# Designs tried in a protein design chat: VH-VL binders against q80uz0r647to840. Part 12

Target 1, 194 residues: q80uz0r647to840
Amino acid sequence: RALVIAQELLSSEKAYVQMLQHLSLDFHGAVLRALENVEQEGREPLAQEELRQGLRELPAICDLHQGILESLEQRLGDCGEGQPQVADIFLAREQEFEHHAAHILQFDRYLGLLAESCLLSPRLATTVREFEQSSQGGGQSMKHRMLRVVQRLFQYQVLLTDYLNNLCPDSAEYDNTQSALTLISKVTDRANES

## First folded at step 4 (VH-VL)

Design b8h (framework fv_bexmarilimab)
Fold by ESMFold2-Fast, scan of step 4:
Structure b8h (fold): chain C 194 residues (1-194), chain A 120 residues (1-120), chain B 108 residues (1-108)
Amino acid sequence: as target 1 above (194 residues)
Amino acid sequence: QVTLKESGPTLVKPTQTLTLTCSFSGFSLSTSGVGIGWIRQPPGKALEWLAHIYWDDDKRYNPALKSRLTISKDTSKNQVVLTMTNMDPVDTATYYCAHKPYSWYAFDIWGQGTLVTVSS
Amino acid sequence: EIVLTQSPGTLSLSPGERATLSCTASQSVSSSYLHWYQQKPGKAPKLLIYWASSLQSGVPSRFSGSGSGTDYTLTISSLQPEDFATYYCQQYDKSPYTFGQGTKLEIK
């Protein structure tokens, strides 16, 4: 049973990474390119600089989950019918999970900074309007994607709890899974308050 | 597989205009996020970024050279063209085109490069 | 512009030894936009490490990257004969995108 839960963790991680890549590729990339033209002219307003700094976290978050996905694929592919070992994948990325929560907590501020930056840059305003008009992750879908980021942390908590309950209490994996749950609970508590 | 190949003149006289073409396969420049960049390397020197173009026709130029550079794409031909005006002997270099799968990613696949010599 | 300074300029080592190559930025760079390339004589650069620490597919596990802010490092844990080449760091954080001057790794 533990293996079935670990397989669900893998399949749901794959779907989540695809969503994050689309958000980072389409929105973050478009905003960065619009702001880059302002930088090249030597006229970067403070609001635009702060927005650019904040959005830099999106590629790192994508990289974090891509790494988790690849590690899960390797571990579960090599496991066969044996007991999975997946908890240390999360423990190895503790610092990145802490930063993940910090990013989520700043989401409303980043939207405010984006609105302010659009007042200062007609090119950025045009880019945002075109993005919102297209099917490629508009403002509402971006808000929904950030909610999915919060949901993913909650899903980790649920899936790892179910996983823990199907492990031998005397195993190293049981102990590591408890530690991973402690990490995820801490991150989830901070993210849910945003 | 993603492949890129540079083509153009190998010898250019001072004050002339250089035109280089990057022909590619294995991807479309209509794919969201995809870009092609041009990087040069003078003999025995470091790499220098020149320009890049993205799927949405967004163009970026090295500010030190922007008055001399023009980058364009023809998505139907799978080509990106770089034009550099007023060539000088110091512009002698191997010119590379390279693929970016995403705007926030590295140049993951490079062409073989083409050596352009600028002399009288 | 952001200037990337690599050290040492030349590193002479023997196969089996550990190589540590440094890249220092003149101002802070997000690790998400720092990359490492390997270039062998007469050939195009090859991507080794992207986002400071992520290994490109097909690159041997003896290569690793680390760092943040202004200080970045490329490490090769046990040099193989094919690893003797020139290594470049690159930043894509701010335009113009810049490369370091390179570290040449050569056989002692």
Scores: ipSAE 0.006, ipTM 0.527, lowest interface PAE 11.1, mean pLDDT 82

Design b8i (framework fv_bexmarilimab)
Fold by ESMFold2-Fast, scan of step 4:
Structure b8i (fold): chain C 194 residues (1-194), chain A 120 residues (1-120), chain B 108 residues (1-108)
Amino acid sequence: as target 1 above (194 residues)
Amino acid sequence: QVTLKESGPTLVKPTQTLTLTCSFSGFSLSTSGVGIGWIRQPPGKALEWLAHIYWNDDKRYNPALKSRLTISKDTSKNQVVLTMTNMDPVDTATYYCAHKPYKWYAFDIWGQGTLVTVSS
Amino acid sequence: EIVLTQSPGTLSLSPGERATLSCTASQSVSSSYLHWYQQKPGKAPKLLIYAASSLQSGVPSRFSGSGSGTDYTLTISSLQPEDFATYYCQQYDSSPYTFGQGTKLEIK
């Protein structure tokens, strides 16, 4: 049963990372390239420089989840029908999760800067519009997309709780899973407080 | 502009250790998400991934070659070094280093490659 | 390991024609980790398409990619002389990160 839940964690992580990568590769990459073009044409306004630095934090969130996905694939591929060990994947990324939560707290400010930068750069405004109107963009705003990250943290809590309930209480994995749940709960609470 | 260049010996004898250096400019390997990989191509054959290293010192190796490979970085020199032990004539190939702007991204910029011939 | 099989091995066409190149994976791969490269003799590979369908900056719009799961396609809508080269697909979904054997596009 525990293995089935761990496989569900892997499958849902693949789907989540795919959506997050589309957001980060297609939209974020294009936005950063548009901002770099503005830099090359002359000294950019301070607001655009601040936005560039703030938005560069978004790839770190994708990197965090891609790292989790890669580790889950390796662990579950290696364990066969044995006892899965996945909790330390989350524990190893404690600092990244804490950084992720802190970033969300400043998200509204970065979105405000993006909106202001679009008023100054027709190229950037076009890039944002094209992404939001694409089939993968689904016509939803960047703020809406980013808030879905909070939903994933909640899903981790549900999946790890189910996983914990199917582990031997005397195992190291049980103890590590409790620690991972504590970490994820703390991060989720901090992110929701914004 | 991002540029990478491979350097090292062009001729290696069987059983020797190969050391290749990738020197780069236009980016920092301290930047979050950034990585550098090594890929080789034997004459007339397909590309084969060997190893990569990321900004946070995360290292990945091709399992088929893992026991022979070591990858390291020197951020102050803008260099990544690949070491491969116990060279064999079948290891004759052009060796490339390539840039990844983000961990999930493709290899977007490649070095020119360096041909390494393994012969007695 | 995931084996990527490209077909055809060689494709002979004339300038102005449409080229369709296939890449088939031995098991399902996420489209986010499927990339296409172009390589000319004596040169390093050049990234064309990343994440199955996204066109790399500076690459002409005649190139496009599509696919999901095990089946991926690279299309060149109207061949130019500079497009005759070898094309490789790559998956980054699971280690070892593998490349296809290549499709050589040659002048008929």
Scores: ipSAE 0.000, ipTM 0.487, lowest interface PAE 14.0, mean pLDDT 80

Design b8j (framework fv_bexmarilimab)
Fold by ESMFold2-Fast, scan of step 4:
Structure b8j (fold): chain C 194 residues (1-194), chain A 120 residues (1-120), chain B 108 residues (1-108)
Amino acid sequence: as target 1 above (194 residues)
Amino acid sequence: QVTLKESGPTLVKPTQTLTLTCSFSGFSLSTSGVGIGWIRQPPGKALEWLARIYWNDDKRYNPALKSRLTISKDTSKNQVVLTMTNMDPVDTATYYCAHKPYSWYAFDIWGQGTLVTVSS
Amino acid sequence: EIVLTQSPGTLSLSPGERATLSCTASQSVSSSYLHWYQQKPGKAPKLLIYAASSLQSGVPSRFSGSGSGTDYTLTISSLQPEDFATYYCQQYDSSPYTFGQGTKLEIK
């Protein structure tokens, strides 16, 4: 059972990383370029610099989860039908989670800033519309895709709790999973209080 | 401007250990997301990925060669070192180091490569 | 291990013609992890296309990429003399990260 939950963690991480990559590669680069063009036209609202800074966090968040995905693939490939060891994957990345937590949970705010910036730039509005039309996920809105970024930390808590409940309480993996849950919860709480 | 340059011995005897250094400028390996990979190419053959290291010291090796490979970084010197044990004539290749601006991104900037010949 | 098979192995064309290069994966790969490189004799590879369809900065607009799943294509709309080189596709979806065997584009 624990293995089934760990495999669900891997499958959902792969889908999540694919979404993050699409946001980072196609959307982030195009939006930053469109914002530079607005500045050249002599329009430079303060909110656009805040949006630009927030969007630069997307590649870094994608890096964090790409690393988690690669580690999960290796661990679950190596264990066969045996007991998985996945909790330390999260513990090894404590500093990265701490760094990105505030940015992950502020993506609703960044989405609002993006919408405001679209009112100032027809070029940016066109870029956002084109991304929504061509992006992965069958035409799902930008709001829906960015909300998935915020929701991933909560999904980790659900999956790791289910995982923990299917582990032997005497195992090292049980102890490590409790530590990983504490980390993810602390990261989520810290971001909410920022 | 991002630049990378490989250095190390150009001739290695069978069974010896190869140590290659990648020296770079224009970026820091302490920057979140940044990585360096090593890729080799035997004369007239395809590219083969060997190993990569990220800013956070996360390491991955080609499973076919993992027992022979070690990758490490010295962030203060702007260097990444690859070590490969038990060299064989079939390991004769041009060895490249290459930059990744983000772990999920392509190898966007490559060093010029260094030809390593393995022969007695 | 995901094997990338490039076809044709060699493509002989004249300047001004359209080139179409194929890369097929033994298993489905996300387009976000499929990249194309150009290599000229004696030189290091140069990134052309990342994430299947995104043009690297400084690369001429005559280069384009497309595809999804197991089937990917690199297209050069009107060949220039400097485009005759070997082209490699790469997947970064799963370890080991693999390259195709290459397609050599040569003057007819």
Scores: ipSAE 0.006, ipTM 0.583, lowest interface PAE 10.4, mean pLDDT 83

Design b8k (framework fv_bexmarilimab)
Fold by ESMFold2-Fast, scan of step 4:
Structure b8k (fold): chain C 194 residues (1-194), chain A 120 residues (1-120), chain B 108 residues (1-108)
Amino acid sequence: as target 1 above (194 residues)
Amino acid sequence: QVTLKESGPTLVKPTQTLTLTCSFSGFSLSTRGVGIGWIRQPPGKALEWLAHIYWDDDKRYNPALKSRLTISKDTSKNQVVLTMTNMDPVDTATYYCAHKPYSWYAFDIWGQGTLVTVSS
Amino acid sequence: EIVLTQSPGTLSLSPGERATLSCTASQSVSSSYLHWYQQKPGKAPKLLIYAASRLQSGVPSRFSGSGSGTDYTLTISSLQPEDFATYYCQQYDKSPYTFGQGTKLEIK
């Protein structure tokens, strides 16, 4: 049933946004502030600017998914028991998904740069360890949490495919869902390229 | 409803130290991601960021003024205090405190501002 | 220090007209950290647009923002009398967090 799948998309987006908020507010913000302290101390960090450039994408990713979550809540609340209309939520965010893919493609490089920066800054190393130790009580590594970004794109493909298969083929939503799935597949293919 | 209000002296003599207090309600500075910043505006001129403080007591200062500025918070009183040493007539400005809901977010809610005049 | 240059310094228009305000950064700024504020005489600034293009709640839909890299634009599609004010862009990408010098929108 299309509605049930749309509701699963909403509930899983809510859980994903919670993880992204922890990543963006606790980790990204703290890491960027620790990098600013290294610069202020005149340590001339080797990779600070490149790492900072990559980490800037985390707030944008958080904002992207917060927007998707809010739109899903509104759309599914409005439709009640009717036919959901969710595909254009993704289509409206094509450029943001492109930025998402660009960040993911540099994933291993940014993790390497973070490790190098931790050698220069005990404060940064402590911040990374604290995030890994306490965030969401799981103690998952930074690599695991950033890989959830790729996993979410894959989950969109699965959920949107199931959704499409439960829609009337002659509906506008069917056509829009095909377009959304094409967009997500393109972004996912670029992300898996590296 | 989030509200902020600046208080402190409106007239300061050259070389004196200025102390301004930001009193707020409608949120806690213990809430993760929340910060409060200080921004000033000389008459007829642009806005200039001075300093901000976050929920975790992390502090940031404008490098041009860092040696003169101290920012602190009293979470129990819902107050943030800015201290600026060695005041000069060029420091005459309206001083604002403003709320920041997240570390990357803009200053979404501002106090009314307090005009501080520096003269003999 | 990232310098934000706003253009024009003063823009004289009539109600109903379209306003386009520019903000140029001296080096690349992530759009996620570019914000726009409105300030009326004697009042504190008010947040209009955050992250270059996202409308703050309660702000009329006639306001929109766009841009990336070094070039950002604030557009008001049909000016209302209450829109005549000074507009500032701000970057939060790199410390010190800087504001532009402002564009004053005045009645022609």
Scores: ipSAE 0.006, ipTM 0.531, lowest interface PAE 11.5, mean pLDDT 82

Design b8l (framework fv_bexmarilimab)
Fold by ESMFold2-Fast, scan of step 4:
Structure b8l (fold): chain C 194 residues (1-194), chain A 120 residues (1-120), chain B 108 residues (1-108)
Amino acid sequence: as target 1 above (194 residues)
Amino acid sequence: QVTLKESGPTLVKPTQTLTLTCSFSGFSLSTSGVGIGWIRQPPGKALEWLAHIYWNDDKRYNPALKSRLTISKDTSKNQVVLTMTNMDPVDTATYYCAHKPYSWYAFDIWGQGTLVTVSS
Amino acid sequence: EIVLTQSPGTLSLSPGERATLSCTASQSVSSYYLHWYQQKPGKAPKLLIYAASSLQSGVPSRFSGSGSGTDYTLTISSLQPEDFATYYCQQYDSSPYTFGQGTKLEIK
């Protein structure tokens, strides 16, 4: 049933957005403050500036998915028990997905820069440890949380494929879902490039 | 600096359509995540969210008022327009437009508001 | 819809005192979507706290927010004369996006 799969897309998007908001509001802000304190000592490692620039992309990624979440809530609320219309939510955000794919590709590199910066800053190391041990973090490593951003693209492919298989093949939604899958697949491939 | 200003008629007769314009500066509504919302407040009463529009032209409406509301943007003019049909004396309120820097964020900067009185 | 109930409706205190304002949601709301605004008579609302506990830039440190689930609190540690205003909570978790009815903070 297409509606059930669309509702699963919505519920999983809500959980994902909460994780992104934690990274964007709590972790990003704390890390930037810790890095500013290190710079007060007059030594600016290049790695810290690169890390700072990369982390500033998190709010924009969060915005992309918050928009998807709000659109899914609106669409599924409006359709009742009828056929959902959700594929164009992704298609409307094609340029944002393409833009963020380039930054998502670099998250593994940012994790390396973060590890190096922690060796130079006890404050930053403490901030990372506290974030990982927070109730929102559930004891998960920073690497697991950041990689969830890449994993969400793979989850979209699975969910949208299941959704497509439960749609009428001659409907507009079927065609739009195929287009959305093509977009997400391209973005996923780009984000997963070496 | 982000600034917003509401403009439109201050006096509307029952059954007429209200059109309000929000003119802004200090940001672009082409920026990813950015949105503008409309909120109203009847004299002495609480705030009520009406609608908002995002950079990608996604629109959200208060379900209680959805049939009466239309929101649109003109990115080149830095304007957002709200239209509300079939005005009634109970719609008398101060109408505000407000900025959202990110879709998940609060309304961080508000216009001064414009009082719209609905009477015969 | 999610109904936000603020209590008390009016809180009468003197400068220097601690103010505690409550906002209760009819169903669970993510703290990341709960915000607090201050409104002075004849003026537009101003954002004070976003995401339940994050202080907006330019807002004095005497303001703080806390809470999760259905129960949220705005605290002012030592009231200044300019703090006497009406305070509104807002949820952005689900549509329609709702505000509480407000708590009026007035001078005793």
Scores: ipSAE 0.028, ipTM 0.635, lowest interface PAE 7.4, mean pLDDT 83

Design b8m (framework fv_bexmarilimab)
Fold by ESMFold2-Fast, scan of step 4:
Structure b8m (fold): chain C 194 residues (1-194), chain A 120 residues (1-120), chain B 108 residues (1-108)
Amino acid sequence: as target 1 above (194 residues)
Amino acid sequence: QVTLKESGPTLVKPTQTLTLTCSFSGFSLSTYGVGIGWIRQPPGKALEWLAHIYWDDDKRYNPALKSRLTISKDTSKNQVVLTMTNMDPVDTATYYCAHKPYSWYAFDIWGQGTLVTVSS
Amino acid sequence: EIVLTQSPGTLSLSPGERATLSCTASQSVDSSYLHWYQQKPGKAPKLLIYAASSLQSGVPSRFSGSGSGTDYTLTISSLQPEDFATYYCQQYDSSPYTFGQGTKLEIK
C-alpha cells in the first residue's frame, strides 16, 4: 500500500507541474503584457505591482516541482513493486522550499489581487477568461488553479502522512518520512508568518 | 470511515423546486482541498455532473443547468444542500452526493443515491 | 464541453477472458484528471482507477488503466463473475466535468 500512495504522489505531482508550467510559461507572460498596458495609461494600483512580483516567482517554483517530479519518476521506476524510497527527495530540497514558502502561501492573497486587477483592466479580464476556457486551462477557474499552488503543500502533508502510516516503523524510509513531514510543516508555518 | 447519505423528497411535481441534503461523517468540509459533488443518473442513462462545493466555499455548476442550481454547505452540521428549481419529468433520476479528498482527485466515496421521480 | 465516447457500448465475454474498454475524448485531457468507475445494477458507482493508471485502494490488481491525451483504456486481465457491470470514464480537467456514456460488460 505504501507503493500505491507513492504512485499517487507521483501522478498528482505530474498534474501539478503541468499546471505550473502553463501558469509560468503562458499565463504569466500574457498577464505581464496586459499589466504593462495599464501602467502606460497611468492607472496601475499598488496591488498590481504585488501581483506582478508574485507571478514572477512561478518559474522558480515550477523548477522546484519539476525536480521533484523527475526524482519521483526515477525512484518509482527503479523500485518496481518493491519498497519505495521517496522521502529524501523532499529533504534534498529544503533550501528551495524555504526560499519559496513565502510566495507559495501568498497565492490565496494573489488571487484577490488578480480579481481587483481584472476590474481595472478589460484586457487582463479577457486573458484570464481565455486561460480558463482553453484546453490547457482545463476549464477550471483561475481561483481553483491559483489555490492549487497553496494546496500542494497541504497535499504533501496528507500524502506523506498516509505513506508514513503504511511503512515499517523500523525502516530508514519511516525515519526519513518523519523528517520530510517536519520540513513541510516548518515551511508551511514559516510562510504563514510572512 | 467516510460515509455520505442523500435525503429529500422522492416525488416532485413539475415546476416545483427540489431540495436534497447530503449528510456526511468521517471527514470535515473545512479540511484543505476537500469537496463534495452532486451527480445524477436518469434511469438507464449515463452519469451527469451537476455541481460541487469545496472547503473554501468555491462552487462549480454544470453550465447547462446553472440557472436552476444552488449548492451550499453547513460545515457545523456536516451537510451540503443542493436546490434545483423548475423540475421537469426529464429530471427524473437517481441523485448522488460524493466525496473528493482533494480538488484534483476523483469522487472516491459515493452515497447510496436517492431516486427522485418528477410526475404530475 | 469535452465529450467522452466509450467503446464498445456493450462487451459480451466469459469469465477468465481479458476485457479491454476504451474511452476517447473529443479534445486532449490531462491524464491526471481521467478516472474510471464501476457500477452494478441498483448501486452507486465505485472508483476503480484514478489519474488514468493509479489503482484505487482495495481494487483487485486485475484492473489496470493506461492512456494519455485523447485515448484511454481500462483493462481487466481475467474476468471474475463480479466484474460484469457498467464502466464509466470521467474527465475532471475541463468544466463541465463529464462522464462517458458507459460500457456494459455482460456475460456471453
Scores: ipSAE 0.000, ipTM 0.467, lowest interface PAE 16.2, mean pLDDT 81

Design r20 (framework fv_ramucirumab)
Fold by ESMFold2-Fast, scan of step 4:
Structure r20 (fold): chain C 194 residues (1-194), chain A 124 residues (1-124), chain B 107 residues (1-107)
Amino acid sequence: as target 1 above (194 residues)
Amino acid sequence: EVQLVQSGGGLVKPGGSLRLSCAASGFTFSSYSMNWVRQAPGKGLEWVSSISSSSSYIYYADSVKGRFTISRDNAKNSLYLQMNSLRAEDTAVYYCARETYYYGSGFYFYFDYWGQGTMVTVSS
Amino acid sequence: DIQMTQSPSSVSASIGDRVTITCRASQGISSWLGWYQQKPGKAPKLLIYAASSLQSGVPSRFSGSGSGTYFTLTISSLQAEDFAVYFCQQANSFPWTFGGGTKVDIK
C-alpha cells in the first residue's frame, strides 16, 4: 500500500537525519582544523580546499533533510488512513536540491580526497580514526557514513518509484510523484553528465 | 536566556598558575563546542583554545600549547582553562565563548555568546 | 596562519553617516568571515557570519559583503550606540584569526 511506503520514507528519513547531525557536529570541525596542516605543507592545496568547502555544505544539507522530515511527519499525521500526499514536499524543495546536488553527489570524491589528505597528515588520520571510534553505530568507518550522503538520493528514487507503482494512475498524487521522480533523477544523474 | 558567567582571574607572578571557570546556563551546554579567546590590554582578539561538545577534540594556539589545558564538565555546565607556567605576554582579559552551529552554510567557528571576561595579570 | 588586516584603524563619523570598514585576508577564505562589535569594558558581540548573514537581533542598518580576500562591513545610518570597535574574524581555517580592529569614534 502507498501509505506503508510513505511511512518507510519517513522512518528512513529519521535515521538519515540522525546520521547527518552526527557528521556535522564534531567531525566537520575536527577535520577542517586538521586540514590546515596539510595545506601548509604545499601539497595540492586545491584538493584540500575542495574538500574543506564540500564539508562546509553539511549543515545546509542537514537543514534540507530536517525540513523534509518535519514535512513528512506533518503530512502522514494529517492523512490518517486516507491517501498520503507527500510528493509535493520534494517539489517544494526543488531549488534546494539543485543547489546542493553538486556537493551531495561529490561525497564519493570527497572520500578520496580525505583518504589522500590522511596520507599527508598523521594528525588528520588520527582525527578520523578517533571520530570512527567515538561514533555511534557499531564502529562503522568514515567511508560508510559519508557514502550514506550520496546513497540517500538513490534511496529516494527507489522509494518514490515503489510509491508511484502503488498509486492510482488517475490521481493528482500520481502526477506529482512522477514530477518528484523526475527531479530526483535529474539530481542523481548530474554526476554522470559532469 | 543564554548566559556565560566567568570567574578565577587575578594577579600572578611569572611561572605561576591560575584556573579560569565559565558557568553556562540557558542552553544545552553538552551540544556546543566551547572556546577561550583573549585580549591583551589595548590589543586585538587572539583565539587560545577550543574543546568539542564531547571533549574528544581539543586544540590550542601555538603560544599556549603545553602550558594551558582546556576541559569541561557537561554535568555541571562548566568550562575550564588551567594555565601553568604563566608569562608576562599571557596578560589579557580572557573570554569564554560559545561556538555557533546549525545556522546553515558557514555556521561553524563563529562565537555567538561570550562571557563577561576575566582579567589575568602576570607581573613580578 | 591567515593574517587579517583591517582598515582604517579608526574613523570619525557623525550620527546618520554611512560608515564602511574593510577587512583583507592574506589567503582566500571564501565567504567564511564574521564581524564583531565591542564596546568599552564589554565582551564582543557577533553581528554578521558567513560574510553577509545578519545575526538574530542585530539591526538591519548593519550589512556585510565580500568573498575571497576582500570584505566590507557597512553601517548605513550610524546611531549613538554604534560607536564601538569592530573586528573581523576568518572562520575558514585553523587557527582562527581576527583583524586588528577598527574604532568608530564620534566626530
Scores: ipSAE 0.000, ipTM 0.498, lowest interface PAE 13.3, mean pLDDT 81

Design w1 (framework fv_rovalpituzumab)
Fold by ESMFold2-Fast, scan of step 4:
Structure w1 (fold): chain C 194 residues (1-194), chain A 124 residues (1-124), chain B 107 residues (1-107)
Amino acid sequence: as target 1 above (194 residues)
Amino acid sequence: QVQLVQSGAEVKKPGASVKVSCKASGYTFTSYAMNWVRQAPGQGLEWMGWINTNTGNPTYADDFKGRVTMTTDTSTSTAYMELRSLRSDDTAVYYCARETYYYGSGFYFYFDYWGQGTLVTVSS
Amino acid sequence: EIVMTQSPATLSVSPGERATLSCKASQSVSSNVVWYQQKPGQAPRLLIYGASTRATGIPARFSGSGSGTEFTLTISSLQSEDFAVYYCQQYNNWPLTFGQGTKLEIK
């Protein structure tokens, strides 16, 4: 049923936002501080400059998804056991999604740049390791967290498709969900063009 | 030239505590994590934990939680490992080891320089 | 905890021969394996990291290979100074874990 799928969208968005907050507020700040120390020592590796530029986008991406989470909580709270209305939450954020598309799908590449930067900075490597140990599961936590940023767009496509298939074809929500899927697909395609 | 110089051998009674030191030179102490590894006579290597030399935050292996404390003194570039409630099976050579990394397949840490080792003998 | 298992426990070979030492992980550790050499009364010495990369100053006769769960250290033409204990270690997951060691003895 549509409501159950919409509630799954909400619960997965909540988990995703918590992960983004850790990545943006706890890890990102520590990484930038470590990179700043390398600059003060007179070293200017290109990989670190590119990485710094990419990580600067994290707070804005976090804000986008925090807004989606809040809208989902409000909308599903208001509908009770009635028909959910969630597709326009994505449509209202079309410009934000388009702005971040190029950065979202580059996070897999940013993992590589981070590893390369660690080669030149033992301080940065230590910072990454501390985050990995604190990120439940150790070892591969950073790789998994960065991949989740890329995977969320694909997860939206799966969840919204499942949602669409459980809606009345004559409803406004059905039409809006088709439009939301088109938007997410378009954003994913543009990001892949690198 | 990187060097890690440890304190001398110690003999302790069961129930006592021992504190081993590891003085680093030849590099920026706070830029590299320090690990502690022990080796009982005729046995293999056992990882005990590590300490972030920049923040002073330690992380201990589960088998040592509750009776080990790792600290640093950045003014002297020295790391310390204190083991409490000593038992006869704590008799071992204790090593400090500097951690480094490798870029190849992600985030990798291994030990490039080791101290000479400190023999701790626990006997009545 | 990832368990690292080395085999054989003792390998007896003659100088000039090839030695192959095995290290098996209980689950995938990618290529995140390091090899150390330890001579009696000495601290361990770094030989190979990233499963196959020789550390600075390590002779070309030492080579490492493997990924996932199966790893090998090969010494192509044994010298007298190579008779020692060899340890593998994974750094893919916390806690860091070592194999029990393989002792290389002269035949």
Scores: ipSAE 0.006, ipTM 0.501, lowest interface PAE 10.7, mean pLDDT 81

